# Ledger of designs, part 50: VHH binders against THO complex subunit 6 (THO6)

Target 1, 367 residues: THO complex subunit 6 (THO6), of Arabidopsis thaliana (Mouse-ear cress) (q8l4m1)
Amino acid sequence: MYGDATNWNEDEYRESILKEREIETRTVFRTAWAPPARISNPDAFVVASSDGTLAFHSLNSLVSQSASFGYSKGQDVMVAEPERVVRAHEGPAYDVKFYGEDEDALLLSCGDDGRVRGWKWREFAESDVSLHLKENHLKPLLELINPQHKGPWGALSPMPEINAMSVDPQSGSVFTAAGDSCAYCWDVESGKIKMTFKGHSDYLHTVVSRSSASQILTGSEDGTARIWDCKTGKCVKVIGSQDKKSRLRVSSMALDGSESWLVCGQGKNLALWNLPASECVQTIPIPAHVQDVMFDEKQILTVGAEPLLRRFDLNGALLSQIHCAPCSVFSISLHPAGVVAVGGYGGIVDVISQFGSHLCTFRSSSL
Short names: E, the ipSAE of ESMFold2; O, the ipSAE of OpenDDE; V2, 0.75 times the mean of E and O plus 0.25 times the DockQ between their complexes.

## First folded at step 20 (VHH; framework vhh_7n9e_1)

Design r05 (from q02 with D103E; at its last look DockQ between E and O 0.82; V2 from the best seeds 0.67)
Fold by ESMFold2, look of step 20:
Structure r05 (fold): chain B 367 residues (1-367), chain A 119 residues (1-119)
Amino acid sequence: as target 1 above (367 residues)
Amino acid sequence: DVQLVESGGGLVQAGGSLRLSCAASGFTFDRYHMYWGRQAPGKGREWVSGIKYSGSKTYYADSVKGRFTISRDNAKNTLYLQMNNLKPEDTALYYCARWSRGEYTFDYWGQGTQVTVSS
């Protein structure tokens, strides 16, 4: 029946071509490993993409799909089918976090639409024996909406995006880094803003919570990182220069498990801070712009505008360098067993074992 | 240096149409929300329309809804305003304005392009 568009349903064919191109131009902004639970997929993770979707994948299923994947010169990356997918945001989804540790955890996402949405992880992840997936078929349990701001000439700001989240279950709080130059502390139970952190002069890229000190840290397009007291909402320290002519954004930050060590990605550098000493003890040059950092115990993992995952010790020595499938990498996530998921340009996710071998590489399929 | 250059204004009769353009340079255009504003003779400036950096959401003042359409082409660093069914009260100098990223202000705007609507 096929073979000539004049003998086909042109709209259906055109929709198929547009869908294929959408998948190929997608970017993965964040991956997150789910906490262990009683569900049937114990090593699962979620992928947040530029199309506004969250896609749930099981490592076991991905490894199985990868093992059965046939080599083809016309196809460079397997397209994996997710266990479940939902449209969480209008516009890109930028970050995903889990609030809680067990089957009662919330899956939280934030994005360009200025919202945080939350789902009961068990309900999102549980296998519902249903053949079809429908757009946004699960209602979010939680929805937090950024305020808009009044400007000149009678205008209102567009809805400020939310670029990053950090969770603190002990205080019942979620922290957001927003496009209105503010960070916010939200009470998860009430859904209300508990605190506003105002002082940056440009939008925020990153936020991390330091629960042992009742603090958060923010990184901004204004070239500074700031440390804030959560009880007062006041900035207690500013790191970096606010000279707009030469400033470089603070793109990413992470604390180690002790919350004594902070690593900041800024331009083509990592800055390593010992927070009790209030000292920058090391700067590490990186060949490409840094886009994400994290700690693995006392080692630093970093990715950026290049297809590499780098690992450093606290002295700045390069310990390993692993090629990643995305040409530009925006996210690192580490499983407790040492398995790493990285995601980025092209909708590509690369899952790397603790030994540096690639367990699977795929494009996440979605709605 | 940031540059915003408006064009496309002119004299039209009531009920007519014009398309304004704003050429942007000296900054990463697709990272900024953009607005059109206008200033009628003897009056203060007012906003007309706005568009998110991605183009995904548009905003309109009540006086122009249904008649004006804002758009952007991030590959060409250009902002547009399609103005249909023009009225004499639309006569104004029209400005292309860049919304600041951290402060809630317009931090740059062009010299404007004159639109004059005759009865």
Scores: ipSAE 0.470, ipTM 0.818, lowest interface PAE 1.4, mean pLDDT 84
Fold by OpenDDE, look of step 20:
Structure r05 (fold): chain B 367 residues (1-367), chain A 119 residues (1-119)
Amino acid sequence: as target 1 above (367 residues)
Amino acid sequence: DVQLVESGGGLVQAGGSLRLSCAASGFTFDRYHMYWGRQAPGKGREWVSGIKYSGSKTYYADSVKGRFTISRDNAKNTLYLQMNNLKPEDTALYYCARWSRGEYTFDYWGQGTQVTVSS
């Protein structure tokens, strides 16, 4: 049967190609494990992607699906249907955080549109996507909008993007790192800005809360990190090279559990700081640009522009290198049980055990 | 050194169209918000249009809404302004300007390209 070439729909074909490309170029910017709740799925996490979506996945579901389809570990990336997916932002979603420790926790996301949106995690997790039409009608409980700045010629700045968040439930605060070079402290209850942290000369990549000291730390494209007093809004200390020409962007930051140690991703280096001493105690060279860092007890985990998860001790010794599925990794998140989720280019998430074994590798299905 | 070079201006009749270009160099173009401004004879400089660093959002002055379209090609380090249905009041020197995120101002702009709309 000579397929009648007359019925070839060029537009449909074009759309299909565009869709495929979109899927292939999707990037996971952040993953976050859900807080341990009495809710039926203790091993759940949320994925924030470049298309502005938040996808909720259950590890148990993913592992079961992987086993059923015979996906060999490491070769084929499974397409997984999320338990729930929400279009949270216009443009990329850059960060996700949980606010709270129990079933009443808020799921917070931020993105390129300059908004923080929050949902009740319970409501988010209980809603079955299979039952509801593709249009995510889940309204956010919280919406924070960045301010625009007045400029010359009667212009306003663009809506500043929010690149990162940190939460401090003890103070009822969410901190944001924004594209206007400012960090903001938001009151979660009122939805209003409590404090503005102004001093960086370029946009912020990261923010971390040091609750024990009533401080936040910010990392910027200007090549510096700053320590801020949350009560006064004043910068207490500038960390980084004073030479403008040699400044590498501070792309990521993390505090250890004691909040005494800080690790900064700065270009192709990790800088380890003792905060009480205000001293850089170690600089660790990395072969690729660092994109995310975190502490696992006394170990430093880092990912970046390479398909590797690296572990270091506090002396800067490499402990392990684990291959991960994304060729460029933007996010690392640690489950209390020692399982790590990494996400990156291609919309790929790789869940890795504490021993370095791959539990599952997948892409979220597209809306 | 940061450079912005405008082109595409000229003489056009009312109702006509022009496309302006701004070639950027000396900085990472895709990290900066970009704007068009203009200055008519005897008047102060006014903003015309803005675009986010990623191109995801555009902004327009009320006077040009629906007629002008700002766009950018980050791979080519180029900013564009498509101007349709031009009016005599659009006659001005048009500038490409870079927004400074830290200073909340335009830190660099070009020499401008002249647009003249005849009645």
Scores: ipSAE 0.780, ipTM 0.902, lowest interface PAE 0.6, mean pLDDT 91
ESMFold2 (binder alone), look of step 20: mean pLDDT 88; pTM 0.885

Design r06 (from q02 with R31K S54R K57H; at its last read DockQ between E and O 0.79; V2 from the best seeds 0.78)
Fold by OpenDDE, fold request of step 21:
Structure r06 (fold): chain B 367 residues (1-367), chain A 119 residues (1-119)
Amino acid sequence: as target 1 above (367 residues)
Amino acid sequence: DVQLVESGGGLVQAGGSLRLSCAASGFTFDKYHMYWGRQAPGKGREWVSGIKYRGSHTYYADSVKGRFTISRDNAKNTLYLQMNNLKPEDTALYYCARWSRGDYTFDYWGQGTQVTVSS
């Protein structure tokens, strides 16, 4: 049916193409499973994307939709409407964390605009069915803004981007890894900076809290990881190659549940550290650049610049390789039931069961 | 060695337009925030505009807001300043400057390009 070309609105067409391109070039930087709540769907997760949005999805809803969508040969990825979408940042949203363990937890996000924003998860998850179409301008309860510093010629520093966060509810703290090469400790109640960690020579990619030792660990573009004392603000150890030329960026870090083991994504390698012994016990070569890493009990999960989810034991043995829908994967999040959500290029999220089966693959619909 | 080379300056009448370019070399351009500064005769240096390393955010001095546009092409290692509705008070030597993240300063800048706006 050759549609009546006479009513072809070029502007509408152009807008549609631009929108399509935007969707196709969207990147998921972080996924996070919601804490188990009595009232909220225990299988809910949040997606942070390059367009600055946070999208809330229900796994049950997605699976149901996927079952109905039938893998029609022609549509590569299901487009799913989120339960709620918030424009959280100007520019990309890079990280999402929950502050708290129950329904009263705060949803925290950070991004390129140099801000941390926080919402009550309960309020975020409560979908007013009627307001689905309108950009729900949920006002954040918490807003942390990175400091700008005075420079020469009357200039202010750019607003440092926040590339990653870590939370320590026991101390009432949020830690941020910033583009000005500093990490910051924020008091959640007051919204003020409690401590600045200065020493890296380039911008930070990642931060993790070691609460049992009152420490944080940071990874940087300068090719080093640093361990910091949270009480004094002093660097207690530098981890990295002594050869500056061989230093690869530390892109991601994770602690195990005991906080005794650290895994670092460094270029195309995973480095496993025993922190009490202060020793690198294993280096695992990866065929692609590592972009995210985490522990699953005594196993290491990693994703990167390849369409694969890799699982290793602590000896560095490959346990499994699972194909992922995104061609480049930036985020891994593990549900307590063993389900993994991965997100990456193209705005694609792939939910993988503990058995390696694909439960759902989707893109969030655009605002 | 780090090099910044400004070009595109010249003589223009008030109300006219000019586009400045800065060619960067000797460093990874797409990792650095970049700024334009200027120095008018008998005055100190002042910042004009800044842009983040990915081009996601731009900053402008109040004196040039709405008239100047900063942009960058990371593939070409080039910084730009589009100057519209130029005024005599815009007459200055214009500098391209690299921002040092950890030091909160400009660590390198070029020799400058002269912009002269006639009344």
Scores: ipSAE 0.913, ipTM 0.972, lowest interface PAE 0.5, mean pLDDT 92
Fold by ESMFold2, fold request of step 21:
Structure r06 (fold): chain B 367 residues (1-367), chain A 119 residues (1-119)
Amino acid sequence: as target 1 above (367 residues)
Amino acid sequence: DVQLVESGGGLVQAGGSLRLSCAASGFTFDKYHMYWGRQAPGKGREWVSGIKYRGSHTYYADSVKGRFTISRDNAKNTLYLQMNNLKPEDTALYYCARWSRGDYTFDYWGQGTQVTVSS
């Protein structure tokens, strides 16, 4: 009865503060460009976030929202409304990939719940029923579930998270990098594991398909990258510092279009390998921990625990350095037209043109 | 040095509650899944509860589901076990254990904290 005379609703104010903190503490772990309506024009992309959601954004809508955003409102970054959002995972969603061609493509996601889930992309993007900032009614067409392992004291392992996926375009195989130190090849139709790649001593951060050699490459917290024969499941090469006292994780890897060049992000370094020569030809120091890498032709793009997108040539020369809005960046995605989406801490996504200009910057909104 | 130090054990009457703590040091705590295990007199060690490195998922042995709650505070490098509705069969030495993802085993555990539930 008697109390604070402010008439201020303390619970509503507290809830509003907690909501703002939730938005600001989210992380974008992966962005992926959707198959374009036209081959050379960027259109839309998907954002996988730490809250387990996938959010679909069209570039047209983002630009329109950005143009109407008033920066004098005391906000530093626009909170964007997605075209579609689904809750794909219990816990963080770590990666998204597209499986299959154009109109029949599945949107695949993976996350901390140890599952790969897939939706028909067109139904995800073109559903007649949609709710802004609310869960879509779409249900997954596909679900792949990681195995659990026997442990001591009668325990089972926790459900191993899936940190990354790779789709081999030649074979159509789906590969996962898991938190149980294994990679897996999946039979998408049956949902069963076709091959297990065991040999790492700690969880995997990344997996890359090398279609030309029927191989995959994995990068691990154990400080090594490994090359695996997809036909036998056996490790054919170990790359990196197996026996160093200071083991630094291999956080990211990428192959160039020829599949002859491999770049590995490890600690504060990029290691550039020529695979036919089986040798490391260049090490590029980075001021912050590397969190993602990719090739753009023969150039290397990298992001990490800093607000920068860096571009290098094969000789290690810095070609460009673009400031990014996230203070720590976990994802690079490159459209064939040269437009780049980066995402990271704070739920922030930056869309950067092929010429280096910022097309839009936003916080991804979700359920 | 990796150290796991359990505390919070004691004597409690049946139906009572205790909260165990495990202080972790010497490693990056939020990189590792963590478990509680226990060993009753004359029995082998058994798992009680587990929690993923981010705290996103929790796991419980059937004997403790609904009564025990595992949690972690990664900022304080501390693992917790809230034990409610304690039964005499919960009497055991309780261990905090670190999961090794490569070997599917516990590579470190503490000396334990004794929980005794009287009838």
Scores: ipSAE 0.641, ipTM 0.849, lowest interface PAE 1.2, mean pLDDT 85
ESMFold2, look of step 20: ipSAE 0.585; ipTM 0.840
ESMFold2 (binder alone), look of step 20: mean pLDDT 87; pTM 0.880
OpenDDE, look of step 20: ipSAE 0.791; ipTM 0.921
ESMFold2, fold request of step 21: ipSAE 0.545, 0.628; ipTM 0.845, 0.841
ESMFold2 (binder alone), fold request of step 21: mean pLDDT 88, 88, 87; pTM 0.884, 0.885, 0.883
OpenDDE, fold request of step 21: ipSAE 0.912, 0.911; ipTM 0.972, 0.970
ESMFold2, last read: ipSAE 0.511, 0.638, 0.627; ipTM 0.821, 0.845, 0.845
ESMFold2 (binder alone), last read: mean pLDDT 87, 88, 88; pTM 0.880, 0.883, 0.884
OpenDDE, last read: ipSAE 0.905, 0.905, 0.882; ipTM 0.967, 0.968, 0.957

